VH-VL binders against o27280. Designs and how they scored, part 67

Target 1, 266 residues: o27280
Amino acid sequence: MDSMNVPEVLEIKRIVEESESVKTFIFSWDFRREVRPGQFVMVWDFRDEKPMSVSLIDPVRSEIGISIRRVGEFTDRVHGLSEGDLLGIRGPYGRGFELMGRDILLVGGGIGMAPLAALADEATARGMRVDALVAARTADELLFLDRLEAAGVNISTCTDDGSCGFKGFAHERLLTLEENHDMAAVCGPEPMMFQVMRILDERDVPAQLSLERYMKCAVGICGQCCLDDTGFRVCAEGPVFWSQELSRVREFGRYRRDPAGRRVPW

## First folded at step 19 (VH-VL)

Design Cg9
Fold by ESMFold2, look of step 19:
Structure Cg9 (fold): chain C 266 residues (1-266), chain A 118 residues (1-118), chain B 112 residues (1-112)
Amino acid sequence: as target 1 above (266 residues)
Amino acid sequence: EVQLLESGGGLVQPGGSLRLSCAASGFTFRDYAMSWVRQAPGKGLEWVSAITGRGGVTYYADSVKGRFTISRDNSKNTLYLQMNSLRAEDTAVYYCARKSNYGAFDYWGQGTMVTVSS
Amino acid sequence: QSVLTQPPSVSGAPGQRVTISCTGSSSNIGWGYSVHWYQQLPGTAPKLLIYYNTNRPSGVPDRFSGSKSGTSASLAITGLQAEDEADYYCQSYDYSLSGYKVFGGGTKLTVL
């Protein structure tokens, strides 16, 4: 709370190349500023500022990791940085995942695996059984497999092109998995999350889903991250929501909003 | 062969209690969410309660919430329904049902009759 | 009353085609939840007949078929046979209800 609204300038301690398009940037972090899986930070490159999910929470080494996919001008600039370069970080913000029960299913698509990797670490540290369904377009884009395996996570993979694991979408793979779980955590492309949420509802598995929306302030004042029909602000009441909260949201999985607030298809 | 066998039905006075059991065999019980579904004489099917495979989460229809408690013992492959404060409207055949990965009730027991007397 | 509406009864002669409707709303079938169908022969427990809108379990004759469109679903039976005389229930999910699960009111099929 003390310095959350002002970016702290931090040195990039390490860079892990997760794939051709995804890098994890690791920073020293004072854990008196507690961080929970599913929370996000605002990353400032001294020119622009974007929300990013925390993928590594390591109090033993006093480190956090932030995984960033190259998708445009800002992320291209950040990917061009080296160890020792500086970034501004403010946060953490938002509501993180809550763990319950004795087992959890993680369903992650692409970069959506980042907050789920952090959650997997917390869940395994609590002695929970963790299953993960890791999805991507191609095998080269499957993220965090070695890390998840080392943590004792039971991994299923799927790829759109069939280059690794099940050929198809995450929700199609999920329909072939018979095991029921006490809870699930889901993060990835919103259309994927909608389909997965529906299946989990039908299986009696309570789910938490992490959303991305356009953000400016990160503390709930500006209104740019609001969901239709609920008034929920992703930066304040989310980014993690229970499936029941999202079932009443007209826009979820149907459309998105551009920076001007116009409805556009996914 | 998947088998579900209900027991514990009977005649009870209004306000009374009963506990139903469902013995499961032929599948890995802990991998499946389970439900109780009831059918009053001459009436349709009504979902009553559900529980996750590991037992961490339970669900109840509004008509029974606060009066019925679903539970399971995965070491005994048994599903339970504790029914308290029974009413005449609770008179029904109670079925134990397994939830498939597609969200359907793919296997049902034969049912056990609960009669709440006049 | 039931959030999924079925006709109380339908009838047909042997060899005919009959259809049983299941009408829902935007919070159930219209949200995108799957529809399942169960057959209940007299004096017996329900049996899964159609799952996930259109799929037939092994052992169910291919003259049974399911469909879903908009906020409604249908069960079609072609080549009607005497053994098809039973009660038929649709089942889906509604996010506005506790526990989500709903059955239709049931349809009694009589073979004339």
Scores: ipSAE 0.796, ipTM 0.921, lowest interface PAE 0.9, mean pLDDT 89
Fold by ESMFold2, fold request of step 20:
Structure Cg9 (fold): chain C 266 residues (1-266), chain A 118 residues (1-118), chain B 112 residues (1-112)
Amino acid sequence: as target 1 above (266 residues)
Amino acid sequence: EVQLLESGGGLVQPGGSLRLSCAASGFTFRDYAMSWVRQAPGKGLEWVSAITGRGGVTYYADSVKGRFTISRDNSKNTLYLQMNSLRAEDTAVYYCARKSNYGAFDYWGQGTMVTVSS
Amino acid sequence: QSVLTQPPSVSGAPGQRVTISCTGSSSNIGWGYSVHWYQQLPGTAPKLLIYYNTNRPSGVPDRFSGSKSGTSASLAITGLQAEDEADYYCQSYDYSLSGYKVFGGGTKLTVL
């Protein structure tokens, strides 16, 4: 009960520099609190609290890893921390990815590879064949390549500027890949996810996509994470949704909402 | 050369069963989702069923769900359609079709005729 | 009837241009799903003619072209030839249907 809705203050055990803008913060974790790939935690720096995806789930080492992109004041403060410093962790929350079949395609854009890296570890441990399409704007922003390779994942890369792998967008690279899969998991910029979902729908590949929305409570009370047309709360019914759940949502891939609830472009 | 060859069609009574086969060659069969598409005499095309390349997921049109079962044997490069509880409206030419990475049916067999009549 | 509506027939003289429409809705073409076109010559299996809205497979001449706008798609055939006499089907995806896949009702093209 003491872990539910109250942050547990944890010491940063290790920090991994994933890129210039992304760090993974590793904590000791008591796995009596089960964590599944695609779930999120609320990270509290004693001033503010933000949702973050779990990127490492390691019951053998009793460790959890949380990958954080430096994008603003909160994440700047967290990136300034060192090993031994403290953060509050509340959760996990939300619906994680469900694995099925014999092979899976992962499509990740930028920091969206974080929850997919955790999923890749689970999929390979189950003996599934895992292919990953890892996308970023530049080669320096491609995440988790060594980790994915070590896990036995077959990697394709793409970069907007062509500095590594295919030059272009993730969905353009996906169209050049002929191999069909039993399922896919997708996380990244929502416009990318929309294009990837359309292609996967047309290929008969069932897909699960992880959405990002503004969150206050993380348990579905405040309504700030609601989706148009369905009433789904991303923190309660998501953040991972099946493609057929998202097909009816007008906002997906087309616009987002600011904290005041106004429609704004992506 | 991609080839798809359907077999197993024939005359069957209403309520009966029939199993169709599609032999595939000229491509790596397990890499492609496959479908059955049918065409009643003098009518248009109707998608019937699909299966993923490794066979982990299947899909059915509402008109056949619960009566038809799609399957594949990737060691034999063969697609199957088990059709149970057949009805007169199931009378059609049944095509085996390959799904491309662009979501189109890029190769078709020549079809096998199924006639359901008293 | 199909959720993708095509005219039952169109006709044109040799050398002319014809178009075949494929009218959908917000749950299919209007959602953003791709449109493909198939040619079915008399007594034969369908053959892919246009895929991904506008692309031609190898061996399909550039006098066949596809387009998509709003909730509809169109197949244009220029320089009509007698061998173009066939049935033409559009095909797309509709998230409200089981399995999503849907064909238009078909259009018989007659070359006069």
Scores: ipSAE 0.834, ipTM 0.939, lowest interface PAE 0.8, mean pLDDT 90
Fold by OpenDDE, fold request of step 20:
Structure Cg9 (fold): chain C 266 residues (1-266), chain A 118 residues (1-118), chain B 112 residues (1-112)
Amino acid sequence: as target 1 above (266 residues)
Amino acid sequence: EVQLLESGGGLVQPGGSLRLSCAASGFTFRDYAMSWVRQAPGKGLEWVSAITGRGGVTYYADSVKGRFTISRDNSKNTLYLQMNSLRAEDTAVYYCARKSNYGAFDYWGQGTMVTVSS
Amino acid sequence: QSVLTQPPSVSGAPGQRVTISCTGSSSNIGWGYSVHWYQQLPGTAPKLLIYYNTNRPSGVPDRFSGSKSGTSASLAITGLQAEDEADYYCQSYDYSLSGYKVFGGGTKLTVL
C-alpha cells in the first residue's frame, strides 16, 4: 500500500476516442495491484491531479483504461497528449461495485458510463445477464455502445433530444421498463442518479451508485470529499455507495461542495 | 388479465405455523417484485414482506422479522409466505400485491384470512 | 403508529369536494419518494387509485386527483358520489425503516 500512494509514471499506450469530448487512455498495468470496477485512480499530469474512474480492466492484455471527459483546464491538457506521452497514476482507491445475482441493470449518463463499462465486462465474464440503459444529451455523446454490444450487453439508449433511443431522461425511460433486475449500478449526473435511485428503491431493486465529489488526497485524510451529515468520504467509503447509504446523505442529488467548501446546487 | 389468488389461510394456535400461497397469472411473474400486505380486522394496511422479482433479496417488517419467510417459485408463478411462531397480533387478512414500475401496488389479490387464536 | 398520518375520517355531501391529507417526514415523502393512494371499498381488497403522486390508473375517474408537496400528499375528490364511500390509504417508501413500504393509517370517507 505504501507504493500505491506514490504516482507511477506510465506511458500512454493507446488513446481511444470515444466521443468528441471523451478519450480513453490505456496504460500497461501490473495486476499484482488489483483494481475493481468502480474504483478510481488519481491522474497526475505533473501540474495537477484529478480522480478518474477506471473504465477498462483487461488482465489478459495487462492494461487499464481511464476515460476522461474534456471539461476544464486539466482535462484540456490531458486531451492534448499523444500516445507515448507520460502521466502519473496512483491508486486504485475507493470502494468498487459489488456484483450479486444473475442479472444486473446498468444505468449510466455521460461519462458516468466509464466505471459501468468496466463493471459490464466483469459481470459478463461472470456469466451474468447485463442490461444497460445508456443516457446522454445527444446521440454523439453516448459512450461505449459498440464495446458494450460486443460484450453481449443488452443496450437501451436515452437521449435528451431524442436523437437516439428514448427521448427523455434516464429515469423516465426506466419507468417504462417493466423488467426488474437482481441489482442495479448507477453512475452519471447526480440529479439523474437521484431520480433513478428513487425509482429503484421503490421497485425493491438493490442499487449501487457511484458519486463524484471534489477530491484531493484520495486516502480519506483531507476531508474535501466528505458528505454532509454522514461524514462519508467519497474516496474512502465510496465512491460506490448502496442506495441505503445515500438515502442518508443530505446533499445527495441536491447540492455539492466546491473546493472552497461552499454549497453549490446541481 | 393480471390475477392474484391467495390461499393457505385458516385458524391456527399461537406458536403454530401456516404457509400462504399466491398464484399469479396474466403477467411475467419474474419481472415484478411481490409483497405481502396484511390488514387486521377493523384496522389499516400493514406491509409485511417483499421479495425481488428474481427472488434474490427479501425484505421484512420488524414485526415479522425472524418469524416469517417470503419466497417465490417463478417456474410456478407462485409467491409464498411461511409464517412461524404465529401470534395473536398476526391475525389479519393477508393480501398478495404486485409492485408496479412506479413503485405502487397496482394489483391485489382477494386476500386470505389468518386467525391466530387459542 | 402509522408512519404516514391521515385523518381518521372525512365526510361530504354528494357533489362536494373533499380532501384527504397524508403527512409524512423527511425520510419518506419529504425525501422525494412517491406517494400512492388506494381505495378500499367495504369488504373488498384495496385498489390502486393514484400512483406516482398524481397519476390515475385506467378506469379511475378524473374527479380523483393526487398532489404532493414537501412532506405531505393530498387526495382530492370532486363531485363526491355515494360510491366513493370507502377507506383510503396513502402509501410511500421510507429509507429509515430498512426500505419499508409505509402506509397511512387510513381515512374513512363517509358520503352524507
Scores: ipSAE 0.933, ipTM 0.966, lowest interface PAE 0.5, mean pLDDT 96

Design Cg9
Fold by ESMFold2, fold request of step 20:
Structure Cg9 (fold): chain C 266 residues (1-266), chain A 118 residues (1-118), chain B 112 residues (1-112)
Amino acid sequence: as target 1 above (266 residues)
Amino acid sequence: EVQLLESGGGLVQPGGSLRLSCAASGFTFRDYAMSWVRQAPGKGLEWVSAITGRGGVTYYADSVKGRFTISRDNSKNTLYLQMNSLRAEDTAVYYCARKSNYGAFDYWGQGTMVTVSS
Amino acid sequence: QSVLTQPPSVSGAPGQRVTISCTGSSSNIGWGYSVHWYQQLPGTAPKLLIYYNTNRPSGVPDRFSGSKSGTSASLAITGLQAEDEADYYCQSYDYSLSGYKVFGGGTKLTVL
């Protein structure tokens, strides 16, 4: 059997509590295995294995950070771990974000800010101007604000309930922002991403969007991550797609599928 | 008051070149994507080219790709269109237009006429 | 024909209501892209008349209104006046086109 399908067992070096429901787990990492913002890893807790986005890429300290939101049985178990405990990690997998131009707009909803925080560090290191629109349901769920501010990112916030910044949806806040950008990167709830993509298309801002789909193999073989109409495999051709690639996908932003394959609304 | 003033139009033979300019004032030029839009005599509007506010990304209609080059100089508040290998079908009034945050062309110049004939 | 279809002409008497249609498809208006309208008086540059489907810029009378439904949009002009005689263009975006931007073919409004 090939070594690439066997997770490397790593010790949790540090745990950062990002919010009530989100923790960042930091590991030592050998950067001969290159990692790009927007790629994902499969995290194995010795019972189950799930895809997770990398939020910190630090070659100087030889560390990566993986931000995990508590949403179910697997993530509940992982949130119960302590520094010194072990997790298996395989990867990275997928197509990451590509940077271009002189400035970038990041639009993140909830945990979707995790891969964008990693991208912000890379964009800043390249000398790009970075603006971020950080969205959540409530103020307590806005992620990475201090880290982004320390990196020199210009931050706009919005919350569904108005508890911090603009009251409303991310796309509504975006319409009030006058500055044009050379590109954008978007990650968050798929309905938010669809609305944001439409606006960015209309503003002449090329956008890359990171999609989430059910994954099993992570290398494009099992077909569980396929998109309607195009046959794109999120784990192989994505998870990051250009807006032009997604415009032809009927399901994007319109519906999702339950485990039985039935179309259900978002 | 937002103003856009085009210049550089004229009569040119097929295969020739022209460079159009658009002087912008009354707004922060670098914050806005800009476009060229043309209108052949007696015909409708046709989008030609666009450029992002910081100038990092350009777009072209298929009819002009490879022949026209859009650029901007944000220190001079000026948009340019370099037109090479001109054809009779390029004959039109060329407008400079600003893109709003709502995706509309909210301000237009008066246009400059380009005539391609022998 | 244009990706966005408009009638070539419409006419109305002063004081009447006229409607100009803009018919698109699933790759443009039907995808969810916004529709904008421009007025072009004879011998002049286009002027933004309606943006983001229904909004009027400052100085545009409320007798001009826009709407969007399904794959189509409409511009309505009530209380028609002589100065409304112009060409009217709808504009939207189509993800299947290079550069995305698309104008309708235009509608000549004649005030009788």
Scores: ipSAE 0.827, ipTM 0.932, lowest interface PAE 0.7, mean pLDDT 90
Fold by OpenDDE, fold request of step 20:
Structure Cg9 (fold): chain C 266 residues (1-266), chain A 118 residues (1-118), chain B 112 residues (1-112)
Amino acid sequence: as target 1 above (266 residues)
Amino acid sequence: EVQLLESGGGLVQPGGSLRLSCAASGFTFRDYAMSWVRQAPGKGLEWVSAITGRGGVTYYADSVKGRFTISRDNSKNTLYLQMNSLRAEDTAVYYCARKSNYGAFDYWGQGTMVTVSS
Amino acid sequence: QSVLTQPPSVSGAPGQRVTISCTGSSSNIGWGYSVHWYQQLPGTAPKLLIYYNTNRPSGVPDRFSGSKSGTSASLAITGLQAEDEADYYCQSYDYSLSGYKVFGGGTKLTVL
């Protein structure tokens, strides 16, 4: 079954407070509509619409989860909602992660752990060994640790301030690890991803990275999320890209375009 | 102590084949990507091929694509390079090298000489 | 014809400082990929000398130093000694060449 382009009004079944700034909204989901880790949905609060990664995929409970970080007006409104309230959801959209091999390294920063948490569940369910490097500014911003542990994920943490785990950035922690994996999945601040990607390239570790760009239609029509030079549409060809694909993207790790199309540095 | 020991080199006619081996010890072999690097007599270093730690992905220089095959047996801690359709320009000392976590070749074997001549 | 360009030779007297340049492009060093340096003594296999731009492996004297800027890297040797006479190679990664590990052409260092 193909995804619907018309938002379906869904009731918030449950809200999980992941951190001070992140909530996961749980919805009943008909899994005849397939959803994969790394894909996103468009969330509509009847005023505005934003793309959000799917962070939970639970076919047993027939639920999906969408983790949302409070970062602006839209997310402020959404964070003000309660269980039983309604949101419009359309999707899923985009290319999700592809699993390869027997072991995988997840490298996530902040809210970037959302799609990776879903990927971790799938990988674990397939019997893969999952290692996760979870990064955040501070300990209280580390996401999904309990969930990942419960899934059997081997977690390594790093924080900018050293409040938990390795003191430093994800790429710095990665350099200290000698073991390589069959593949890596990366999601977080783009500067982090850029540095992590280069390290993985140099190590001969295949990597997939999930990009974030301003998105309007989510169906590859408007071109608002097009990446410079390549013409890649984040909503259609992405948001998950292989490292080799991103090597062709001039703007990756360097700049993004705002809603007005202006170059904005990271 | 990390050790890499190449073998299988020798004299071969153009169009012939050789299979090089590299025996590794002193580290967890499967955790590290491995490469072959060659050096023609009196020339510089040239990367030839690489393989990921688990052997899932291989890489080749354009000069050897379609002719060389890199592989590994992690149960034997051994890296291989099957060289087919050998050419005179393939004459070189072939080194196996370990890729470190920093992306450098931190350990090298002593090399094995391959001579392609009629 | 190497992807990374090095001077074919450099020379210095004992005690002097010498530098070896490694010039790349926007697809390797300029992309932000790390640069590594190798020392090859006559008749021996290469040895890692500098890794990840500036770091020295154990056993490498501090008179060896690496730097990287823009599309180029440099190896500096201070207090040049007779045993430093060798070939030196820089190495990096290039995404435009199907993920090639690229070497410089090598530099022959002669100690006068």
Scores: ipSAE 0.932, ipTM 0.968, lowest interface PAE 0.5, mean pLDDT 95
Fold by OpenDDE, look of step 19:
Structure Cg9 (fold): chain C 266 residues (1-266), chain A 118 residues (1-118), chain B 112 residues (1-112)
Amino acid sequence: as target 1 above (266 residues)
Amino acid sequence: EVQLLESGGGLVQPGGSLRLSCAASGFTFRDYAMSWVRQAPGKGLEWVSAITGRGGVTYYADSVKGRFTISRDNSKNTLYLQMNSLRAEDTAVYYCARKSNYGAFDYWGQGTMVTVSS
Amino acid sequence: QSVLTQPPSVSGAPGQRVTISCTGSSSNIGWGYSVHWYQQLPGTAPKLLIYYNTNRPSGVPDRFSGSKSGTSASLAITGLQAEDEADYYCQSYDYSLSGYKVFGGGTKLTVL
């Protein structure tokens, strides 16, 4: 299949309600077009377009899933859709996760668990041991727990209010875990990822982290998602980066650019 | 009680080889990353090499890359350091150390002396 | 030359307060990596004294304290005792170096 940057109009095959604010939209997918965990697609509702992570990759059913959190006007419209409705899907884009070793640690916060859920499926299919630290503000915002358990993932939960699992933040829970892994994959709020990254470095665990930035073109042309000092484009060189790469990015965990290009602190 | 016991040190000529071992006990060995740290006579501490708990990833200081190989046998609770192409500057007491969940070396062996001399 | 800089020696009388500095850079302590401290008594292996900037392992007296600010860290010893005479090393991580781990040059503490 060609990689034209024209959205394909696809029918919503199924909708899974993951939480009060998160839905997974499932589409039929032609797997002649390869898609990897960690890659993203541009979702078009015929009015606006936004980048979204692929959270489900199912070659057996010939389906992909896109998990979307309700956060604004675009996502409000999308969340109002029903099965059978249409969306435009452009992609996939970006660099996805790489798997190495026998044991992997997944650290996810909120909607950041979306790409990690897809990675968990691939890792378990390859016979890897998968441990997942799933973090959220409250218990009802923890994502993909049943799915991960069904896949054989060992889950540790963390909530800000202590309503489920460890009371505190992901990096605090991580410090209490004594097990060592061959690699880690991290996705969530950037302040969380920054702290988790440093802990993993100090534990000798190589880590990949998925960044989120404002994107327009998704093809590395407009420069809207460029990271300061490095010239890294999140849509092209990312969104998945190795820890060593992010160590060169001064803005990481500190600030981001808004749609107008202004620095906005986390 | 956590214990680490190094062995295999001794006198070797430049260009020679030596294999160090560290026997661990008192904890679940495979859950912890391990490191070798050395100290030349009258000098400070220098990190040498590290290996993850499951042994899938290894790290080396630039000073020993290509010459030293770290490995572990979790079934024997033993850490190894194969040292090849040894140089005079490799002369030191070699410690094995456990990496804690906070990233510090929380337990150290008593060390084994390696002397590289003609 | 060590990536982390410590004074070669410090001294104090019994009962006094002494401080050992550990100066790094923006690629290690300034990056936000944690600092750990080790005590090495004469003829012995190093012992963990302070971990994760300010924490004391069990068995370490509260007269030992660690702090971190900017690109530097500090170890303070109050109520200095004769048995505190030892070498002290700070340790952190640097993303610009292979394997990340770095030690200070060490400080010899003499109790007068």
Scores: ipSAE 0.844, ipTM 0.915, lowest interface PAE 0.6, mean pLDDT 95

